# Designs tried in a protein design chat: VH-VL binders against Iron-sulfur cluster assembly protein CyaY (cyaY). Part 1

All scores and structures are predictions.

Target 1, 110 residues: Iron-sulfur cluster assembly protein CyaY (cyaY), of Azotobacter vinelandii (c1dj52)
Amino acid sequence: MSLTEARFHELIDDLQQNVEDVFEDSDLDVDLENSAGVLSVRFENGSQLILSRQEPLRQLWLAARSGGFHFDYDEAGGRWICDASGDSLGELLARVTLEQIGEELEFPEL
Positions, changes and structure headers below are counted from each chain's first letter, unless a header gives other numbers; Kabat numbers aren't used for antibody chains.
F, E and O are the ipSAE of ESMFold2-Fast, ESMFold2 and OpenDDE, as the mean of both directions, binder to target and target to binder. V2 is 0.75 times the mean of E and O plus 0.25 times the DockQ between their complexes.
Where letters were taken out, [cut] stands.
The coordinates of atoms that the task and the answers printed are left out; those that the model quotes come from them. Centres of patches stay.

## First folded at step 14 (VH-VL; from u1 with heavy chain G33A M34V)

Design u2
Fold by ESMFold2, look of step 15:
Structure u2 (fold): chain C 110 residues (1-110), chain A 121 residues (1-121), chain B 107 residues (1-107)
Amino acid sequence: as target 1 above (110 residues)
Amino acid sequence: QVTLVESGGGVVQPGRSLRLSCAFSGFSLSTSAVGVGWIRQAPGKGLEWVAHIYWEDDKYYNPALKSRFTISRDNSKNTLYLQMNSLRAEDTAVYFCARIYWGNDFLFDYWGQGTTVTVSS
Amino acid sequence: DIQMTQSPSFLSASVGDRVSITCKASQDIKRYVAWYQQKPGKAPKLLIYYASYLQSGVPDRFSGSGSGTDFTLTISSLQPEDFATYYCQQYYSYPWTFGQGTKLEIK
């Protein structure tokens, strides 16, 4: 099925909840804020991750210390895929979290 | 209100060095998702990216300039620097300081008015 | 390095006209294009990012389109304040590079 506006928002809500769950289950002291559909993860060192939805293009955008990343949903694989690199969202999140705070976290559902 | 103000430009002879400063306010480089950089414009020419910095040490350079130019910052003074060594005539330009912001896909959203560097024998 | 080539270099138009400026990348850069406006003696101003997103505070008569190698900035109804030089920029890969500019002047 094509990615309708409603399904897009459901997929983003699900991935944002997954990310929140991973950080909440960790031993890390992070400040999680989800406001107006934008999830912010602020680390103790002051750096952050920002996950926002870009409705017109049906994309997830990730802002990290190393820059901005744009993901399309791959219906066949059930994953969000970076348009520039081909990395999955889970791979990218793990990489940028390690870069920003030195912690190994896994995002196995992403 | 975001502001950036460049200084340190002037007339110098080829082979000499010059350090540019950019005093900024309304934001901080103490967190990710915000950066500051330098863009230059030679007389009658277009724009050329020079370098930018995120965080304390995440620095990115135009490869053509990396051997001679160093970007740095002092967060206690909210100041960005560009050290320019071994200056050449082709480095003559207006040098702009500009902010990179996550909300517009990490592009240059606020710019200073620029400082002029003239390299002339 | 990715080269960005703008067309035309100069464009004459009247207030109220619809104009388009094109930018061609030397390789596929997906949607990683920004557009800037620069008036004489002033710093550039960001107009468009990610090929088609309008920067906050920019009038909606400005729009961007394209993907891959061919990109267009369109001004739907020129106003007196729109006469300026326009630059595209790619940010798909380092070094970030700009087009050579398009000067839009009053006819």
Scores: ipSAE 0.531, ipTM 0.867, lowest interface PAE 2.0, mean pLDDT 91
Fold by OpenDDE, look of step 14:
Structure u2 (fold): chain C 110 residues (1-110), chain A 121 residues (1-121), chain B 107 residues (1-107)
Amino acid sequence: as target 1 above (110 residues)
Amino acid sequence: QVTLVESGGGVVQPGRSLRLSCAFSGFSLSTSAVGVGWIRQAPGKGLEWVAHIYWEDDKYYNPALKSRFTISRDNSKNTLYLQMNSLRAEDTAVYFCARIYWGNDFLFDYWGQGTTVTVSS
Amino acid sequence: DIQMTQSPSFLSASVGDRVSITCKASQDIKRYVAWYQQKPGKAPKLLIYYASYLQSGVPDRFSGSGSGTDFTLTISSLQPEDFATYYCQQYYSYPWTFGQGTKLEIK
C-alpha cells in the first residue's frame, strides 16, 4: 500500500515537528531550521543532522556525520524504518546524536 | 557556481611521493553536509574510488590505498589534499576531485577536470 | 568488497533507439546505486542516484530502475550527445565500487 502525496506530506510534517519538539525540550544547545521540507539540526559543536522529505520516493532522508540514511513509513507499525538497517528513525536519531555530541536523547514516538 | 580544480600531478619515479591539491569554490565544508573526495582513472580503464572526507573531518579510504594515501583538507583555503607515498606504476592515473553533496545522496555531483599522475622509472 | 558487474561492456546503437545498461551487485545493496556518464577527456557526470532519482539538469530520457542486486539504466530515445561511457556505482558499503563501464557507440 503506497502513500498518497497528501498523507506523505502530513507524515513528514508530523515527523519533523516531533524531532523539533524532542530537541527543543532537551537541554541541548541546538539551532533548528525547517524550510521547504528540510529540517536542519545544528549542534553546539558544529555538527548537524538534516532531515529532508523525498517526495518522489515517499521517503525521509537523514544526513548525519556517519552518512546518509533512508526511511520508509511502515503503516502497520506507525514508524519510519531505515531501508538499510531496519532500525527505526527514533533509534537511529538517538544513535547519531550520541555519536555526534555524546548526549543521550530518546525519540519515543519515532 | 561550484568548481573544483586539481593540481600537483606530474611524472614521478616509483617509491617517490606526491601531493595533489584540489581548490574548490561555490561551497564550504563548514556550512552544510558536504564532502570532497578523490576518484582516479587509469589510462583506458574505469573509475576507482580513492578516498573522501566529510564536513566533520571524517575520512574514508579505499582499503587498498589507505596505507600509502592520506586525505586532508584546509577549510581556510577551501583546498583538499591527497598525499601519495610509495608510489607505484599502477598508481598512474588521472586523479579527479569531486564534491559530495547530501542532497544527491552523498554522491559526487561536481567534478574537476582531473590532474594526471604518471609513475614510471 | 561488493562487486558491480556491468553489461554489456560495449553497446552499439542508433539515434532514436531505446537502450538499456545493466549492473549486477554481488549482494543486496537496496537502492544505493548511482549512474555516471563520461565522455572522452572529460570528468564523469552524475546522472542518477539512489537507483532511480534523476540528477538535476539531466534529461528525462534517462531513467534508472532496480533494487536489491539488479539495476538498469535506460535511455528511452538515444540522442547524439548520449554516446559515451557509462558507469554504475554502489555506495551501500565501503569501499565504494564502480562497474567496469559500458561504452555506448554509434552504430
Scores: ipSAE 0.238, ipTM 0.815, lowest interface PAE 2.9, mean pLDDT 93

## First folded at step 18 (VH-VL; from w3 with heavy chain S103Q, light chain Y94T)

Design x6
Fold by ESMFold2, look of step 18:
Structure x6 (fold): chain C 110 residues (1-110), chain A 121 residues (1-121), chain B 107 residues (1-107)
Amino acid sequence: as target 1 above (110 residues)
Amino acid sequence: QVTLVESGGGVVQPGRSLRLSCAFSGFSLSTSAVGVGWIRQAPGKGLEWVAHIYWEDDKYYNPALKSRFTISRDNSKNTLYLQMNSLRAEDTAVYFCARITWQNDFLFDYWGQGTTVTVSS
Amino acid sequence: DIQMTQSPSFLSASVGDRVSITCKASQDIKRYVAWYQQKPGKAPKLLIYYASYLQSGVPDRFSGSGSGTDFTLTISSLQPEDFATYYCQQYYSTPWTFGQGTKLEIK
């Protein structure tokens, strides 16, 4: 069964705050914007990460240089899981950040 | 307004080369998560993905065409190119230029009207 | 390469009818299907992406469904402007591939 609408938005709010905190606590020069359900992280080299909530399917979508990724929430594990690869959101964020700007960041379980 | 306009099609002999152009406006490749690509349609047949490029210079090709076709761009002219070498009769098609954007899950949301390539002896 | 097989190849229907067009993928492609409409002499137009998302500006009489290997485009009440050829496309993995098309004609 899918998440309720209210639970979905709470989970997305939490994950977006966690992602913002990781970048804000980093030594990286990034521009963060969170507006209308879309969090964008713009790096100094001009590339971006874009996290958008997709309420109809109760998903989180990540757009990165390497492509678009779609995540379902796994309540048993308390993490967002990519529907194509099985990677967690935290794993994929770390990977695409390394690919785009060459920096190693650690993300909490997401 | 997003627009894409293809040019450079024509009749060409087998074994020769041809370069297609796609002039676009209303978006830029240099500052956004947006791409452009080529799709072709042979007479009476369906659609076939050829290649696309997005971001700074990330290029993706149909592996059946990769040895003969090269995608490139010129950001100062907002122009996408397709270099087609060693042309064959099977390459006869209408070639469309189309935009890819993250907002539509990297699908082709705006298309040009196409340019016709005919490879005939 | 992932093969996309559309059915039927040809469909005849009247204004007001409900019609469905199917695509079958040669492997599990999750929800990574798009649908396009193409009229003669024109470029294709994106209708549906990620199996069921409606593209902006597309009338809500169009809908998509399915996951895995079997996908459906449905038009709930045909209008005169809907007579065209329809293509599905997978974008699960490169090379991106299209179905062979379904021509929807007036009965």
Scores: ipSAE 0.588, ipTM 0.872, lowest interface PAE 1.8, mean pLDDT 90
Fold by OpenDDE, look of step 18:
Structure x6 (fold): chain C 110 residues (1-110), chain A 121 residues (1-121), chain B 107 residues (1-107)
Amino acid sequence: as target 1 above (110 residues)
Amino acid sequence: QVTLVESGGGVVQPGRSLRLSCAFSGFSLSTSAVGVGWIRQAPGKGLEWVAHIYWEDDKYYNPALKSRFTISRDNSKNTLYLQMNSLRAEDTAVYFCARITWQNDFLFDYWGQGTTVTVSS
Amino acid sequence: DIQMTQSPSFLSASVGDRVSITCKASQDIKRYVAWYQQKPGKAPKLLIYYASYLQSGVPDRFSGSGSGTDFTLTISSLQPEDFATYYCQQYYSTPWTFGQGTKLEIK
């Protein structure tokens, strides 16, 4: 955990904004809510994703219908990587989106 | 205030079926990333995960119990169920229901008092 | 299945003592470990999640550490209400499994 609190917050803010932009630019009917470091994505079918800032370990946590995922920031690659699977946040978001609503969506910046 | 109350326990003979219920309040499975699950504890023994269900009806089972146990929910009644079939002596235990939330990494943060199931001839 | 080997099974200590309980996982489970406290006739109580996060309402004399395969629950200064049985749990993969438990008794 080499990230400063300020840098971590900046990265999380950028990440959540990026995710919001991807959904807003899509043709998907989604309800987005971002408050106090928690970004909630609710799909038309009622399913949701929750991206939450976790300051103690400088992580991003993702809650999907299949459970929780934990991401560390890789400075070298400029990506968030799941601690368990090694997948990028973008890959994971694309996967869970497809699973939950059957739509293909790419997150190229993640 | 979050509360969970188990019921349905009792004494049954091997091979019989029993359905447990868990009535919960203070939260809903339809409003946030939450779940509810069952954990059992044989007399004088440790804890064993049985099954849990997430807010979007995604079910997870202990493989050792999956063929005999079924977890289900009724959101309109805020009630969790555990259907137990072909009961065995080793199923004798206190059965707890507990809440799972994303805020504490999908772990059991609130527990009921438990209901006792005794399987004996 | 992932096995959680908890030690010791029994521990005697006095009020004010610093005590540690360990769990060893049969494989690398990153930080997916929780700790529970259980008193006789009561349901378990969540203390720590994701190896080191303190559950809300739990006194800060409780702490968790470790990653990979070795994990530790520490009570910095035992209080009378801390004598109980403690369990570790992994939730890295299903089935979720628990350690055998550690009964912490008063010396």
Scores: ipSAE 0.811, ipTM 0.935, lowest interface PAE 0.7, mean pLDDT 95
Fold by OpenDDE, look of step 19:
Structure x6 (fold): chain C 110 residues (1-110), chain A 121 residues (1-121), chain B 107 residues (1-107)
Amino acid sequence: as target 1 above (110 residues)
Amino acid sequence: QVTLVESGGGVVQPGRSLRLSCAFSGFSLSTSAVGVGWIRQAPGKGLEWVAHIYWEDDKYYNPALKSRFTISRDNSKNTLYLQMNSLRAEDTAVYFCARITWQNDFLFDYWGQGTTVTVSS
Amino acid sequence: DIQMTQSPSFLSASVGDRVSITCKASQDIKRYVAWYQQKPGKAPKLLIYYASYLQSGVPDRFSGSGSGTDFTLTISSLQPEDFATYYCQQYYSTPWTFGQGTKLEIK
């Protein structure tokens, strides 16, 4: 079943808050900006991550140094899963963060 | 206004080298999730992806061309380059420069008008 | 490499007609398909991305659909300016590949 608009928005809000919390709790110098459903994470070295909600398809899109990724919410697992690779959002965020700034962060339950 | 202008095309003999340039304006490769790339089109034929660079200098090549073609950029000049070596007749084409952005799912949303490369003896 | 088989190669239609162009991928590429329009002597123009997203500035008479291996570009009511060559593209994996094109001509 497709997510309702309200449920989708709730999930995206929770997702973005969780991502923000992970970075805020870290020792990293990051600039976080959330506007119009787009969460931007800018690192000290100038690289960034962009997490944007895509309402038409009920997806979360991630832009990273290595390209773009598209995530669907898996209700059963309670996680966001990349449509191409099958990886979780948490796994990909951890990977791209390591690639971009050389730091290891964990993004649980994403 | 986003603009891309290709240059450097011409007529060359097989085995020679040629460097194409693409001057772009209206955007920068320094910060945002953007890229630039080359797409070519042989006369009367379809489109062929050549190579592209993302904003943090990750380069991607068509495997068929990687050994002879090199993509590079100069951010200070807002210019993209394509170094073509050991040119062959089948490299004859219009070479387009195009922008890639995350807003359009990292696809070519703005294109130049192209520069023509003719390889003939 | 992923093959994109586009059909038909040629299509004749009249103004006001509803037309569809199809593209079939050699493997499951999810929704990683784009559509371009090209007129003679001009650069291609992005119409659709991620199978169904309409590029900004493109008339809503253009639409894209499909997932997996079969994709379709539809023009609901042809306008005179729509006669051109159309290309599909996959960007699921490198190398990015295009369909061979569909030339849409006036009947």
Scores: ipSAE 0.796, ipTM 0.931, lowest interface PAE 0.7, mean pLDDT 95
Fold by OpenDDE, fold request of step 20:
Structure x6 (fold): chain C 110 residues (1-110), chain A 121 residues (1-121), chain B 107 residues (1-107)
Amino acid sequence: as target 1 above (110 residues)
Amino acid sequence: QVTLVESGGGVVQPGRSLRLSCAFSGFSLSTSAVGVGWIRQAPGKGLEWVAHIYWEDDKYYNPALKSRFTISRDNSKNTLYLQMNSLRAEDTAVYFCARITWQNDFLFDYWGQGTTVTVSS
Amino acid sequence: DIQMTQSPSFLSASVGDRVSITCKASQDIKRYVAWYQQKPGKAPKLLIYYASYLQSGVPDRFSGSGSGTDFTLTISSLQPEDFATYYCQQYYSTPWTFGQGTKLEIK
């Protein structure tokens, strides 16, 4: 683990805040809940995204309609990268948002 | 309390069809990030993933079985189904249904006791 | 399909022993490995997910390790109730596949 606990928590907090900001700034009807390191995004159609802090491995996990995704923080790039696909969190969030509600949304800071 | 109970197993001849049911309680597929799936185990053999379905009705199949097996759900009854067509001897197995949740990385954390399917002439 | 080669197929041990079961994937599957325990006539029980996460309710004498292609399930001190068959599973890609199993028997 290259990240300290404090740095990891800071990064997760910033990440989740960024996600919240993106949805709040959008015209989408979403319900956001953030508690104990778990950010839940519920869309109007009932579909949901869940972003959870995973302390043991210093990861961010995303639960979407197609399953789970696991992200590691890339210090060099300053982005969260999916361990399986190599996609950024922003790219994946945009993709799953489109898949789940048919709306295009960008997460430029992720 | 999460529970899953399989039913519908029995003895059938090759080429016949059979539909398995899995009644579950303690959770609902109307809840996001939850799913249910089928896993089978031939006598004295290991485990084989059959199919699973997520809360938004997304279905995933073992490619080897997709042409003959269909997974479906009835949320009003909290019941999972597995329609098995063109059954073969190698389909003989105990069929388990199990829950999937995001909290366990979308793996099978609660299982039923299974229902036995025997395909023989 | 991704093959999971599990070893050994059979393992004899005594109560109190430290035992390890290994699973080798045919390709890099990162940490997308789970471990199950199955007793005769019973359904499998999830022990470990994502290579090293202990499933809730599972005793901490069980642990998982590994990444890439080589994975290990370890029981630090065998208890009488631990004698069973164990399976590894990959869920890196579909179809999800299991190892052949390891039957842990009492010596």
Scores: ipSAE 0.883, ipTM 0.951, lowest interface PAE 0.6, mean pLDDT 95
Fold by OpenDDE, fold request of step 20:
Structure x6 (fold): chain C 110 residues (1-110), chain A 121 residues (1-121), chain B 107 residues (1-107)
Amino acid sequence: as target 1 above (110 residues)
Amino acid sequence: QVTLVESGGGVVQPGRSLRLSCAFSGFSLSTSAVGVGWIRQAPGKGLEWVAHIYWEDDKYYNPALKSRFTISRDNSKNTLYLQMNSLRAEDTAVYFCARITWQNDFLFDYWGQGTTVTVSS
Amino acid sequence: DIQMTQSPSFLSASVGDRVSITCKASQDIKRYVAWYQQKPGKAPKLLIYYASYLQSGVPDRFSGSGSGTDFTLTISSLQPEDFATYYCQQYYSTPWTFGQGTKLEIK
């Protein structure tokens, strides 16, 4: 793996904290739960996002209403990039949030 | 315990319609990041994806079957349906229903035993 | 549609053998591959997802590898209950498609 375990854990922790901060700073009614590397974001309408740390592949996985997404860390760009679409995690989080609750939210650090 | 039980299979003539049902327990489609789908297997052949539906009623179809097949659900009955119209001989198969969850990357982790559909003159 | 070419179609082996089954995708599908086991008259059983993740409850003698276009399912030491038909599946894009299957028989 390109990333060390320690670096990967650090990046995931920062990522999940950033996501939590964005939702907490928003006016949205959101229930956040982070346990054992899994961050659950539950919206008022019952829909949710699940961001899970994947140590074997050094990936971040996102479960949304449209399915699962897999992200690799790009050291050069300092961002998490979806292996299938090439989209950044921030872009995808914004998109799925809009799809699931109809609200526009930006994740500028991702 | 997760269980899925298919029903509604039988022998029909070409051009006719048939509706399959899949009763499931041990999970609910009202739970986020869960889905159910249909996969069929012609006699002595491989597997073919038919359609699946996620918890928010997002439906995905095999393009080859979309014009004739409709997937639907009744959460109050914990039942998945497959409406099959204009049936053809090549639709002859065992039809399986299976659960989809985020824990296994949205793949089919629990399956029913299948119901047999035979289309013949 | 994405084609999954599975090889071999038939494989004969003995208990204790190490065996490998391969699938080749018609295009780059990253790691979006699953493997299933099916016994006669039974429903398929999920073994591997995302190319290398072992499904819960599946013995660790099963393993998956590969990325891009070439994928492999390996059984490190065949057990009597492992003789069955195996299928690969891609879920990179719809329609989801399966390999034609590999029947693993007793030599």
Scores: ipSAE 0.881, ipTM 0.951, lowest interface PAE 0.6, mean pLDDT 95

Design x6
Fold by ESMFold2, look of step 19:
Structure x6 (fold): chain C 110 residues (1-110), chain A 121 residues (1-121), chain B 107 residues (1-107)
Amino acid sequence: as target 1 above (110 residues)
Amino acid sequence: QVTLVESGGGVVQPGRSLRLSCAFSGFSLSTSAVGVGWIRQAPGKGLEWVAHIYWEDDKYYNPALKSRFTISRDNSKNTLYLQMNSLRAEDTAVYFCARITWQNDFLFDYWGQGTTVTVSS
Amino acid sequence: DIQMTQSPSFLSASVGDRVSITCKASQDIKRYVAWYQQKPGKAPKLLIYYASYLQSGVPDRFSGSGSGTDFTLTISSLQPEDFATYYCQQYYSTPWTFGQGTKLEIK
């Protein structure tokens, strides 16, 4: 059961909005930009998270200080799963945010 | 235009040290998710990853070289360095400097011309 | 360390041929493979990343495929300028490692 192109973009739009909401609701001073389907989160210390969509493989890609991570959507579980580690997107986002700025954030819907 | 230019190679005796430089332009480590690193190639042989640095100061080394080689940078000069200590014959190679970006899944997209290090007794 | 084994070591072919170079990883590396082209006296040039993504500016006669342990670089219609040595590289885990290279000679 592969994702349709329209469903893929809808899922990416939804996850990007969720990430924006988590950071906007936090007391953290971050710069958020969502342009051309790419979400950038720039922290005060100059480091970034970049969430981009890769339509040919129906993947979400996360660029963080520690490297690049690639996620497939698991329709049965309703989550994006890292192809290398099996972590959910929410687990990875929480981990890399803690590593980059020392702040504990949760992404419970991801 | 992205450019990388290596320098500091030469002929040295075993046990000596060399410091390689890579002057780069057309990008900055402080403005985007960009890194730079060193790859070497022994005469007639394949490629070997040496070290790279991401972002501000995240450094990664080939474990076989970590005890003797140190990567560093100077952002005011847009320069990457490789300090090579206790050189051995096996370190004889062309040393390339290369750029890493998130757009290419953090792979080496732009390379310098290389600088040659020869370690001979 | 993850070993990358390329085959063949040497390949002779004619202009216009379709050629394939294979690379086998010593463990499952998912799609974390890149391909580089290196001409004599020059630095390597990135061709393909994440097994199948074509680097910007690379001719579309180059393509990559595979996942897991077996990967292939294909040139669909060989051109005279494709005479070079080709390397695969894994970037699944450090240390990043390269195959030994495949020298492509034009008949």
Scores: ipSAE 0.518, ipTM 0.861, lowest interface PAE 2.2, mean pLDDT 91
Fold by ESMFold2, fold request of step 20:
Structure x6 (fold): chain C 110 residues (1-110), chain A 121 residues (1-121), chain B 107 residues (1-107)
Amino acid sequence: as target 1 above (110 residues)
Amino acid sequence: QVTLVESGGGVVQPGRSLRLSCAFSGFSLSTSAVGVGWIRQAPGKGLEWVAHIYWEDDKYYNPALKSRFTISRDNSKNTLYLQMNSLRAEDTAVYFCARITWQNDFLFDYWGQGTTVTVSS
Amino acid sequence: DIQMTQSPSFLSASVGDRVSITCKASQDIKRYVAWYQQKPGKAPKLLIYYASYLQSGVPDRFSGSGSGTDFTLTISSLQPEDFATYYCQQYYSTPWTFGQGTKLEIK
């Protein structure tokens, strides 16, 4: 069962705010930009994370140095799950942040 | 406007080397989440991925070509290179340079018109 | 390596027809398929990505569908400018591979 359009955008808004909060609460020097529903996190070394919403399939897409990742929302678990690997978004964000800047950050259940 | 222009093709003997260049404009590898790469097409054949560079300096190669081909770039000149060593007749193809961006799921959204490499004895 | 098999290799149709071209992957590639159009002597043009997303500037008569191993490109009302060769590409895993192409001729 697909999410409604409104529910989907609410979930993405919440997710993007949680990610922004993690980086804002960190001591990391990052440039956060949220515009037109796309969140970008640019690190000091020039690499980025980009979180965009893909409305037709009700997906979150993450662009990272290691590639692009596509997530479906698991209503039962209350988390976003990668369609290719089964990893949660929180797991992937922690992993790609460590890979790109060498910092261990903890993300909430996403 | 995004443009890519390949050069450096020509006729070469088997066993020789050749370096292709791709001058691009309208984007930069240093300030955006993009990549650039090479795709080739042998006469009358389909498309074959050769190699690409993404983000900082993450290089990916077609395993069949990795031992002989080297991709590189000069971001200050917005130029991509393909060094091809130990050329063989089967390397005869049109070589296209193409852009990769996150917005299109890291697929080749802008292509040059290609440069022709002919390997003949 | 993942093989992409297109069918048919050749297709002839009339202006206004609905046509479909299929690709079959040798393994499950989820939705990681793109479609390209190539006219003689020109570079390929991206049409569809992630099985069904229409690239910006591509007419709405083009659509893509499928998941897993079976994928379809559909042109709902064929136009004279659609004469070309069409390629599918998987990008689920490296090496990225293309189908052998489908040549579409307009009758």
Scores: ipSAE 0.482, ipTM 0.847, lowest interface PAE 2.4, mean pLDDT 90
Fold by ESMFold2, fold request of step 20:
Structure x6 (fold): chain C 110 residues (1-110), chain A 121 residues (1-121), chain B 107 residues (1-107)
Amino acid sequence: as target 1 above (110 residues)
Amino acid sequence: QVTLVESGGGVVQPGRSLRLSCAFSGFSLSTSAVGVGWIRQAPGKGLEWVAHIYWEDDKYYNPALKSRFTISRDNSKNTLYLQMNSLRAEDTAVYFCARITWQNDFLFDYWGQGTTVTVSS
Amino acid sequence: DIQMTQSPSFLSASVGDRVSITCKASQDIKRYVAWYQQKPGKAPKLLIYYASYLQSGVPDRFSGSGSGTDFTLTISSLQPEDFATYYCQQYYSTPWTFGQGTKLEIK
């Protein structure tokens, strides 16, 4: 069953807010920008995470230092799942944050 | 505007070395979501990926070339380099420099016009 | 390494025709395919990424489709400027590899 356009944007808005909240609650010195539906997290070392929405396929895309990752929403599990690896968004965010800045950060709702 | 300009090509004998340069402008390597790389095309043939680099030293190579070719950059000059050692006749090609960005799913969206390397005795 | 095989190698067509070029991957690459156009003496130009997304500035007569191992580039109504060589590329895993090319010529 495909997501409706409205449901898709609701889910992306929710996940972006969750990511912002995790970084805001952390001790990390990051620059958060959410503009035109794209969330950018810029770390002190200059590297970024970029979370964008891809409406045609109802996907979330994550751009990280290690590359681009594409997620489909799994309604049964209530989370976003990477099409290539099967990892959840939370698992991938934790991994790429550790790789890029050496910090352990959890995304328990993702 | 995004611009990439390759230089350093020429005619060389087998076994010699060349260093190619790519001067780029209109973007910065200050983010890990942007990179630059090299693609080559032998006369009358298709495209072959050579190497690319993200940020400072996140380097990826065609394994067939890794033993002889080294990619590097000087971020203060917005310049990408390809050091090519032990050149062979099959390395004869046009070498293109190209940009990679997150907006195009890390694919080559802007290309230079290329520099020609000819390896012959 | 993942091999990308294009067909046909050569294609002759008239302005206004609908044409399709196919690319077959040696393994499942999901949707991680791009298409490039190259005119003689020029650098390649990115047309399509992730199997079906049109690069900014590319005319909508170009479309891409497919997933898994079989991918298609379609030009719905050929224009004079479309006569070129077309390459597919996989970016599912390193090394990134290209198809051998399809030369599209005017009849």
Scores: ipSAE 0.529, ipTM 0.855, lowest interface PAE 2.2, mean pLDDT 90

